# Designs tried in a protein design chat: VH-VL binders against Large ribosomal subunit protein uL3c (RPL3). Part 1

No score or structure here was measured in a lab: all are predicted.

Target 1, 266 residues: Large ribosomal subunit protein uL3c (RPL3), of Bigelowiella natans (Pedinomonas minutissima) (Chlorarachnion sp. (q7xyp4)
Amino acid sequence: AAAARASSSALVALPGGRMIEVPHMTKDYRDVKVCSRQRKWEIREHMRDPIKMGLMGTKAGMTTYYDDEGIAHPVTVIALEAGNVVTQVKTKETDGYDAVQLAYKETRDRTIPWPERQHLRKHGNVKAMKHLKEFKIADVSEFTPGQQLKAEELFEVGDLVDVSGTSSGKGFQGSIRRWGMKRGPMSHGSKSHRQHGSIGCSATPSRVYKGLKMAGRMGNERKTVKKLPVMMVNDEEKYIVVRGSVPGKKGTIVELRPTKIVGKHC
Below, numbering starts at 1 at the first letter of every chain, in headers, positions and changes, except where a header shows other numbers; antibody chains are not in Kabat numbers.
F, E and O stand for the ipSAE by ESMFold2-Fast, ESMFold2 and OpenDDE, each averaged over both directions (binder to target, target to binder). V2 = 0.75 x the mean of E and O + 0.25 x the DockQ between their complexes.
[cut] marks letters that were taken out.
The coordinates of atoms that the task and the answers printed are left out; those that the model quotes come from them. Centres of patches stay.

## First folded at step 1 (VH-VL)

Design v03
Fold by ESMFold2, look of step 6:
Structure v03 (fold): chain C 266 residues (1-266), chain A 120 residues (1-120), chain B 107 residues (1-107)
Amino acid sequence: as target 1 above (266 residues)
Amino acid sequence: QVQLQESGPGLVKPSQTLSLTCTVSGYTFTDYYIHWVRQAPGQGLEWMGSINPSGGSTSYNQKFKDRLTISKDTSKNQVVLTMTNMDPVDTATYYCARGDLYESSGFDYWGHGTLVTVSS
Amino acid sequence: DIVMTQTPLSLPVTPGEPASISCRASQSVSDYLAWYQQKPGQAPRLLIYDASNRATGIPPRFSGSGYGTDFTLTINNIESEDAAYYFCQQYDESPYTFGEGTKVEIK
């Protein structure tokens, strides 16, 4: 080992306690063209690149990474736990729209509702998973029930991704308490992360009145941080590294999707 | 040197209001959550709630939400636990404890605890 | 509320030998799991956080493992001063909850 850059590597703990070293970062993450605000307003839908498949992951932690020029970069390590298995594939013919449903983070059969266990059995005979999420994409023909997705086949260094997750808050992963409910009473029937109805729906905004001291922390709503460069992808060591901060605390389940409106037309 | 110290009355009558103060030193007050945890005699630990001293956001165990208030005094590096309508079952040792803002560690520093007895 | 179940509740140990304590959560807490030691008349002391990381000043004979719902605290080369109560605690979801405790006694 050379004497230069003696302290350029940092260790990050993945779920299960395994430590990884974030390798030397390259500058390639800045090559992807990003659509300007003006250009985005001019683009019609038919001129955009097709929407591509994404993945789910678990926020493992943040670290500082130094590039060849000595510039510090904040990065987030996203662990790829057991999962990212295709379950249901929806088409316009069967469901009126094209989507691929993924299952993520293996769990015991009894920790999920019986109807969900039956759903997983019917669609690819997938093991019990804690999370199911739909990804609406342009072309579903490449995906089959039971297929294991690999991050290195979907993303490369320099790609821009949008990362979605629940912001850090009260620690309630399955529910939002609302004062003066505009909907029915808060339900406690399921502890899984999905909502009533479609899993692909965005979370309903919460309502919190000012001056209440009993409430913990606002921010349990789904948030998306956009245009984060992918710094590293490693399927053998089961992680992805992105530049910047992602929503949620360590252990938060996040969704990585390719950033929209990038490429030639921008 | 990080220190947390609880102070307040050791005896409270039923239906009265308890006020306990956690005074901290040896670190920047606004950099860490302060949690309150109690332990009834011969029993396990029970988390009551927490406060982020930067801005005053609180989180409460639902068991106590109707009678528990946690507040701060930044000028004195203090967090105050206020609990109304005390009952003999609330007799316990009350601890304050420190946790980081990222919730990425356990409670790394604890006060010595203060025994509060609720009786007529 | 997430229920934390510890086994055993009482653990007689011989100095110099290893011992282990199990903690099971009623739902996954990922690795947001801490272990505490509490000696009589004292406040709890943090031993392990994030399931496997030793806190500052904790001897290497203490180690933790696990992910999800099943966790283990292992104490190698038990010493007489290790006689105490040991508690696990989850901090994944409010309210943060503790196990019932395991009393470790020297034989």
Scores: ipSAE 0.000, ipTM 0.375, lowest interface PAE 21.2, mean pLDDT 74
Fold by OpenDDE, look of step 2:
Structure v03 (fold): chain C 266 residues (1-266), chain A 120 residues (1-120), chain B 107 residues (1-107)
Amino acid sequence: as target 1 above (266 residues)
Amino acid sequence: QVQLQESGPGLVKPSQTLSLTCTVSGYTFTDYYIHWVRQAPGQGLEWMGSINPSGGSTSYNQKFKDRLTISKDTSKNQVVLTMTNMDPVDTATYYCARGDLYESSGFDYWGHGTLVTVSS
Amino acid sequence: DIVMTQTPLSLPVTPGEPASISCRASQSVSDYLAWYQQKPGQAPRLLIYDASNRATGIPPRFSGSGYGTDFTLTINNIESEDAAYYFCQQYDESPYTFGEGTKVEIK
């Protein structure tokens, strides 16, 4: 067992300018198998009831977290700003599917459209929030409009979550960067080092197929990083820490959802 | 008739926890927010926080965020304010008031207020 | 936080004359502004909501005007019973802040 290193205070700024210190973890991960290479995490049998609901948060930044074995983990701190209030509960009977709608990030009334304001008022009498998202869940009976969700009640250390968000925009990118295409020869008179190459055949089909991978805009898309372990949960300071990187820049909104376990892991 | 009534101790010692109860009647408890506002003697009004009785969501003034908790008891039509680590500077008349968010008509009904003195 | 500034802080008025109190917000609060009257030993009473709407039971002599950052409470034909403190409040953004209060005294 490696000796735990005294880490320098890993400070991360939360929205509003408040600084938090990420402490060392002294707890073992019971529900996750650690791979020897790059400390990848594999789903294990869950030892508690599955996570029932997700949350929205704000990416505050990344830092280093040291576990009880002294291993350094790259982690993302996700701030839980004002919000995560249930606005609407959808059911199969009323809407055709089961879901809970959450409101997140308190905002000024004038910054949201009137219909949305009225929606928040009608459904749970909730203050103006900037973001509304639905979470599909199996059982919605435990949720009521106006209910404030707490991270500590939903997540525990060791839980696996899927984190979704909008990835960073990278502008217009070439085929090599965007799709991982190989470059051409750099010598022997080659003039096609980073060119796309052939885009199709002449006679048949005599067109470029739709969806052909080419240069274009990269990023600014919805992406999900799956099976991230929760490292810390703190409702007092309003943040959650997950291992690994999450989509988006600092300050972007992310969705934390229970990891979907399928197949032999069910 | 809409009525709000504050109740609790009139005297609290320094470092102790204040607990005040707002009892509401005359309307549907879950339809309106309950706000807490305090007023130090001879001073202005200060908004402390609010609760949505429908679901229990709360909002706090950052000034009190670390010390203040607002909760509800729907069965009794009550909202409870809990503030820890009381100091003489917290001596004030505490009011609960009814509000209806941004589309509301302000705080349309107030309790009579209860004076809380923080002293040794 | 949105700062609400009232002027004047003290306003002596002769019965029968009009009184005007100004409230300025540090940023626009649209029409999410309320005026309250508070008499000594009493809780505040709502006078005006949404900048210009009189609350139930409030006499017509009370009127509010303004939008955005500048608001005015006007008391026409002031009466002796109108001696009180008057507060403006914004409820557009949390925390819901109040003005300092204006003491209206009857000469």
Scores: ipSAE 0.022, ipTM 0.617, lowest interface PAE 3.8, mean pLDDT 85

Design z02
Fold by OpenDDE, look of step 6:
Structure z02 (fold): chain C 266 residues (1-266), chain A 119 residues (1-119), chain B 107 residues (1-107)
Amino acid sequence: as target 1 above (266 residues)
Amino acid sequence: QVQLVQSGAEVKKPGASVKVSCKASGYTFTDYYMHWVRQAPGQGLEWMGYINPSGGSTKYNEKFKGKATMTSDTSASTAYMELSSLRSDDTAVYYCAREDYGDYVFDYWGQGTTVTVSS
Amino acid sequence: DIVMTQSPSTLSASVGDRVTITCKASQSISSYVAWYQQKPGKAPKLLISDASSLESGVPSRFSGSGSGTEFTLTISSLQPDDFATYFCQQYDSYPYTFGQGTKLEIK
């Protein structure tokens, strides 16, 4: 296990063409309590306060991360581009619910509709940003318009996050790929290898039920991968590394949210 | 004509507080941010923070958090900055400056208020 | 914080001279730089925004250039009214910061 760690370096391109090397570093976990039934990179109980807020990021790519024991983990590097600035704080009194709106990815003023531009200017005095997203949280009192959020202040190694994004578009797909249906026999005179097969009964109901799973467009939908552990946070280089895959292609925007669990991490 | 008129010079003892006012005229007060900038004698300019008169949101330079408190009165078209626990190094000329939303530059300035802290 | 290093601190020149003042940023700040003129006992006056955009009412002899980390203010032909202290400012990120200033005096 130790030998594997020494032989691999991973370079990942961030938006804008900057290359980063994801270090195979050891982390001090003295302040992290691992669940008794779960070990490495599983649910952990932190001694600090729970994660309170999420961030937006850009999927930079996937690579391999080696932990302190030399075990290889598939990870996704999420770039933190210019942004993650609080633009508006919504409260129950003003909007009927508590949430913090973040702006992400700096852009030119002319590329943003006038209403959005004015919103950014009047509420947060924030530069033109391409994306706006709301994060519902329990306590919004700690956030103010114009506040720059930092990943290292919000996330620690071992935290669990839900990563949301738009999945890759796959076009029109058959039932096997889209719904995981089985194929027919390939031999013995079969003529129905990848065909859908029966779609209903003749007498009753004498129709195809609404919602029957059939061939159609696949992907380009909002998906969330839950309970991904944070492997690394680096505000200096502006990236966060999570274990596992996240929705979307390289360059797509993703949302990192605290995992919804009862109690603490464990 | 746009005008920012600040309150007069103040002389205070260490530990005291002072409140400087900036009265705006010639434009819609709530349509612009009001910034505060100080200048110590013979020194450069230092940004302290701003207030959005529309809603009262503020942003402070971390250096002045706890030292400066910015407020506004829309009915009077006046911005205020209060300095607490004054020290000798707080001696400076304090300016209010207007920012058009999104421009991030200061197009109009008050005449400045001299605050002197002496024992 | 972004540090704006202005040079020179003092500049002696004569009427009619071409004068250049430089401001260097500690990091890349695109074109988010403004220039101000301050006369003794008066508030600063905005001259240039976005590194090169001349403000209304400012004489054409003033010009600004630069992007990234290096910015310049140029006075093509110095006039008697131009003797003052000049400051650069960045507004790329909070907190906004100013250069140390350049005092332009008569030679």
Scores: ipSAE 0.000, ipTM 0.461, lowest interface PAE 14.2, mean pLDDT 85
Fold by ESMFold2, look of step 6:
Structure z02 (fold): chain C 266 residues (1-266), chain A 119 residues (1-119), chain B 107 residues (1-107)
Amino acid sequence: as target 1 above (266 residues)
Amino acid sequence: QVQLVQSGAEVKKPGASVKVSCKASGYTFTDYYMHWVRQAPGQGLEWMGYINPSGGSTKYNEKFKGKATMTSDTSASTAYMELSSLRSDDTAVYYCAREDYGDYVFDYWGQGTTVTVSS
Amino acid sequence: DIVMTQSPSTLSASVGDRVTITCKASQSISSYVAWYQQKPGKAPKLLISDASSLESGVPSRFSGSGSGTEFTLTISSLQPDDFATYFCQQYDSYPYTFGQGTKLEIK
């Protein structure tokens, strides 16, 4: 597999152009599994373990890691751009549920909307950020507005994470394929001209929804890939490596959360 | 234009308290954070903390936590800083400074209030 | 705390000279540096923000540069009004910290 390895990039570019190479990882990382003893209890009791804090990151790319035996393992590098700063902390008493809002991907230009800028000022005087996201967690007491989160304090190698992001777009071609079965052939006695939504009649709000379906794109929906092992956490170099693929293309903002439902076997 | 006018110089004995005022004019008081910075005689500048006049939230440099208490009065467009249990090493000039809208720097400063603690 | 180390502590120069003041941060602070001018008995005055952005009303002979850990303030042609003490300040993280100051003197 040397020729195939040589044809793919061994380096991954982080935002800002900095290059990293995925470090050599022991077989323990690749053999990580979750104890399935808790799966049965979680199903019976809904969610046994408390929900823990996560982070946001940017998909930097995928690369291939070859172990000492020459076996190829796909990994995804998730960059930790400037951000992951706590803004609003919500509690059951103040907002009816416990959550921590996190700001991610710093910007210094003053183009973000005034209401969003005011929100950041009120909640920890946080610098302008491109993304805000809530993380609903069990215990918010350890988090304060303005706090910088560190990935090495939240995740360790071997943890399983769920990674959420917007799936890749497919363009316009999907809309015709999607509705092909609903266009009956136009022949003697065709049923298509009897269908209410297939003829040009009254312009009501319900008819607008049908038009929007035809103008849409395939993809561009939120997707979560579950139970990805954390292979490396590096706050100094600002990245996390997970085994497997994550939603979206290079540059997609993703959310990493500890897996709520643990694995199949122990 | 924007002005920050501080209260006059104070001479205090050790153990006393002092409340320095900073009256803002020429802008919407609640739109900007107000910071406090001190300067001991012949020394550099030390950031003490801030208050957000909208809602009254504060952040303190740990060095001054328990020494300084920052408040504001929105109706008077005035920020206040109280120094408690004064000691001789609290002798300094105390400035209020407005944080620039969206840029985190101090674009306007008060004239300073000299607090002298003499035994 | 991020330590801002400013040099020199005192600088003697004549009108018309080009002067440079440096400021080193104990860790990377990207471009989150401001420069202030302070005359005796007066409050500091903001000159430069974001390492290089000149504040409105500040003469163009002032300029700033740097990123990461090393920053400079330059006065290209010193004027009589420029004899003062200059401070750098980081605003990357709390607590905000200042350099010790550079006193710019005539002679």
Scores: ipSAE 0.000, ipTM 0.470, lowest interface PAE 13.6, mean pLDDT 76

## First folded at step 5 (VH-VL; from c01 with heavy chain S57Y)

Design c10
Fold by OpenDDE, look of step 8:
Structure c10 (fold): chain C 266 residues (1-266), chain A 120 residues (1-120), chain B 107 residues (1-107)
Amino acid sequence: as target 1 above (266 residues)
Amino acid sequence: QVQLVQSGAEVKKPGASVKVSCKASGYTFTDYYMHWVRQAPGQGLEWMGYINPSGGYTKYNEKFKGKATMTSDTSASTAYMELSSLRSDDTAVYYCARGDLYESSGFDYWGQGTTVTVSS
Amino acid sequence: DIVMTQSPSTLSASVGDRVTITCKASQSISSYVAWYQQKPGKAPKLLISAASSLQSGVPSRFSGSGSGTEFTLTISSLQPDDFATYFCQQYDESPYTFGQGTKLEIK
């Protein structure tokens, strides 16, 4: 008898100081795996019609979610702050490509430049927002400037999403940490324990090739974690829960996009 | 000329709901936000929230979340505010007011106000 | 929330007097302040926006000044029609907030 461990409802703080309790999953997500090796056909069983549009959110934090079987899942809570309003709809005819621009995170009018304010006024009469991002989609006809997007309309539990954001900065790092290089011998008179080693040949090319992996700044770059399953969507409380980790620290802005699945393998 | 005309006075019992309308004329309805402001008898002005008629985006004062629901009908150039679960302390004059999207405008045009009285 | 503290709550003055009403914000709000006049049984009327911009149709005896945290409404010479309640408002950040009001009465 697998003792139904009372899922300690993990409290996660949302932006603004509101605490949310992540409830137990009521839906059978037994087959929702972070898609590292899942076959495409297996993933599709959990997907509705392809998600066409994405959203912006704020990483609120990570917690543990327990499913109906008592299995623990690491999850990230993504807060949906004020925003996700359509500002501009770009079309092939006007701009050469189809995309929907969203505004996210309400801010004071004085904090955005005049040109940006005029842009928001012109396109949808949208109040000052801190972030603007474009989402390329196949059909933009359903979107109009000024439209408030809702997460429950765009995402369903079990959908796979790609979450993009700026990764945590780690400062200047050595080659071992940054690139996973192996260290040298620690004994036998070795003086090259954590040194990079050879960086090239002598006569040919008699230079270091561009792009050679070396020590340097690590993190603070755009990263995308792909094929994360949506565990919960709640527009009333303004959050989405995805399985797995997403880029960045708490409070960072992330973009949720529908997962692009190609080939037979996840 | 710009005009905001609100619905008439309402008398309701505790627990009831009321929906106040604000009809706009004399300007493009979708170019301005519609704000709602409450004034209790003998009290000051209290901002309740706004709606952007262009897309239906709403922002509420936290105090009125769950109490007030703002909607709009662009075809009728009318904004609506519904108050639910009325209490005696909801007795007030409710105003709709036009506001520009950005700074330097304030609320330049106001409705005449709608008196909502909640009595047993 | 930004608190707008308006002073005085009541002011008695005579026709022809110069009157000043002050509004202090709990934090810096640049110039995003409006002033309203309200008469009994009537909706507020916008007098000044952006701290100093006089609304069309408002007499020139009304003026606004201030920036940051302190704002003032000045009536250079009171007229009989000016006896009313005045409110300041910030619209820099939601929730938008009003001052408590200043009732201007005849001395």
Scores: ipSAE 0.182, ipTM 0.719, lowest interface PAE 2.8, mean pLDDT 85
Fold by ESMFold2, look of step 13:
Structure c10 (fold): chain C 266 residues (1-266), chain A 120 residues (1-120), chain B 107 residues (1-107)
Amino acid sequence: as target 1 above (266 residues)
Amino acid sequence: QVQLVQSGAEVKKPGASVKVSCKASGYTFTDYYMHWVRQAPGQGLEWMGYINPSGGYTKYNEKFKGKATMTSDTSASTAYMELSSLRSDDTAVYYCARGDLYESSGFDYWGQGTTVTVSS
Amino acid sequence: DIVMTQSPSTLSASVGDRVTITCKASQSISSYVAWYQQKPGKAPKLLISAASSLQSGVPSRFSGSGSGTEFTLTISSLQPDDFATYFCQQYDESPYTFGQGTKLEIK
């Protein structure tokens, strides 16, 4: 009784300092056998289904769930901060492939670069958002620029998701910034630089930082943890809970996608 | 934008081996299966198998089990198919073709084909 | 193995004709059928996936239909560029198998 009650009432801090109490989570999804004939049919159907839409969230923290045997099972709470608004919808006709771009984590207009702000205005007049991510999906017809996505409409308890860490940190760009300053285009090697087409042979610190800064924010070191069961979805309190750990530390921006591979084998 | 570029034509003697390469570009190599399909002169298409580059898992058509060996090099975004103990009936054009991991579509991009000729 | 049987094996037609190629599977394969076009000396080109889903860049005169065991590829108004060999392929169950091909010839 005491063990089950403690497991059902763990506290987790969301971004912005709001505390939530994660309610008792159902364990019934754990008993589904991957190798059963019904499970194999479900895997084939999901593997054959069109790729479905995902969303973005922020890692808020971890807590534990104790099962009937007393075994601790880690769960991760992922906060749904302001965002998950559709911006650009790409189609085979317009762009050669089907995709939906999402904006996540509302911020002030002054915080984002002018070209990105114009992009948001052009595509659905979306508020300034800190992160943009493209989701390649099979059917984009349901999605409209400016549309607010809701996690309860995309995911159900028991669904399997892949969680990827998206970082906008300064680590890689900071290293390149120092590298560019040390290698400066005005070094005495610039005479050889002119010999080798001097205006275009070397990267400038501004160009290097700009390009690598964008890569670091959108595609630095990414890790994906696959096949995590969704334990809870709560749009009212703005969180989703998955079983297991997700990439990154607390505060890391993550992408939740329906599992891309659902058991090709037992 | 997506491209599959295969190695050039090969002429081999019976009993030799050949390794055909297929270099992928314009997409994330580990997000798709790489299938191999052969077409003997004047004949139809025959599926040989696939490799999942993400873990090296392979699935072979039983007809080619022991004849074909499929591998990949994720750092080079290149798939390979090795044919061993070549016989004259292995003379064919060999295609690599990209397939969805969820098998929701047909093979959307194909290499140009590699002609393997087995003659004495 | 699932056998894909195409008919006809050869089809003669004129520019502007509406042509239909049929593919029959030896067992139900739901809608997991692709159609390919192949010209001499070239790799096959994907036209249709999932029995009816038109691949990007393929002219709208091509269409597909069917489910279960019987599938059709239709060209609504034949153009000179459409003379080629067409293959159906099932991808429901390994080994994935192709039909024997239908050669579409100019009359």
Scores: ipSAE 0.000, ipTM 0.373, lowest interface PAE 20.9, mean pLDDT 75
Fold by OpenDDE, look of step 13:
Structure c10 (fold): chain C 266 residues (1-266), chain A 120 residues (1-120), chain B 107 residues (1-107)
Amino acid sequence: as target 1 above (266 residues)
Amino acid sequence: QVQLVQSGAEVKKPGASVKVSCKASGYTFTDYYMHWVRQAPGQGLEWMGYINPSGGYTKYNEKFKGKATMTSDTSASTAYMELSSLRSDDTAVYYCARGDLYESSGFDYWGQGTTVTVSS
Amino acid sequence: DIVMTQSPSTLSASVGDRVTITCKASQSISSYVAWYQQKPGKAPKLLISAASSLQSGVPSRFSGSGSGTEFTLTISSLQPDDFATYFCQQYDESPYTFGQGTKLEIK
């Protein structure tokens, strides 16, 4: 039975309103090394290489992709807007550590402060960008101020990446939602179904310990999802697709870094 | 004295490619962006894009993506623009122009222009 | 894209006249406007940048003004050498766009 190749193409809106069609998963998917709790994948030798350069991107959205085997894959499309230009190269000799600073998301000149404009001018004569981020890497010798980084040169299908960003704000949340605490009994005379309960002892320490998990603001904090496989890289259409979810809402800025793999197993 | 000197006029057939050069002198080549502007016969000016010679960053007008490719050679202080898949409507004078950043980013110096004629 | 609407398209004037060319932007662009003069067969010449900053070597009879969405180029007393085509340009946001031009011709 010729399994009808349901060419499930997924449309995703990129920043600026451009729609892209994410192509069907190709045979290259078979080479994707995924470190998940559900599947043991062989870690490619190249993934053990020194940490390569990362990129900034914009979360465009999520979609579901079906592979040739009919398996559904949740994926996040990360748009690569104008940017990812090297502004400053920091070295151990000059700054005490090795890092490459990237500028991302082109903006109007008037929207950035004068000192920042001068910084961008001094370092690579770069146009106004909204975001500046540093990426620590082992070897900075290949990077020069003003250099445009390309995703296809930095990432390959099957690579594992750590994606960092600001998580979605959820406001003030109870301890159950915020910390995954269990609720109390719903019956047998219980009056503390979703209450926090005890927050400490009386005599010792006679105080609430700092850092005790309680109700409070949830989200809007820096989070990193680790070991996400790169499913697609397309510099022409300016996007990268990773398997899984990434922090933040649509339109938020994310940082992609190669996963640091240690040991034999992920 | 700042000077931008462009390559000579070109006559090409449809489907061909042409590479225009712009040699800069009288200033530090990497300190300024090099912009490219097109002017069709009897028409206005159209910005095509720019290149930062320092690092080679390029920004293209969407209209010219895939049509124009901008490059630079810092050792020669020369910017290049290649036009591919030429059509009759690509017939125009092409200018290179020096641009600064931010508030002073007007194009203060221009090349003499390169006429590209596409005819069968 | 920001559209620069230049007016008039053609202007006939005499030597000694005061001439004003206007450029309207489709959105606010602060003062990121340049004016160029182009003579037939020649490259454009920058006259004014940042809406009002006169370039070196440009006669003082040229002046620029405006902010936001409306910009003007003024020639206080037209000289024979001023008959040319003038263009406004915004460089606030890419793609940089030009006005359609104003041809200043002798009356």
Scores: ipSAE 0.310, ipTM 0.747, lowest interface PAE 1.9, mean pLDDT 85

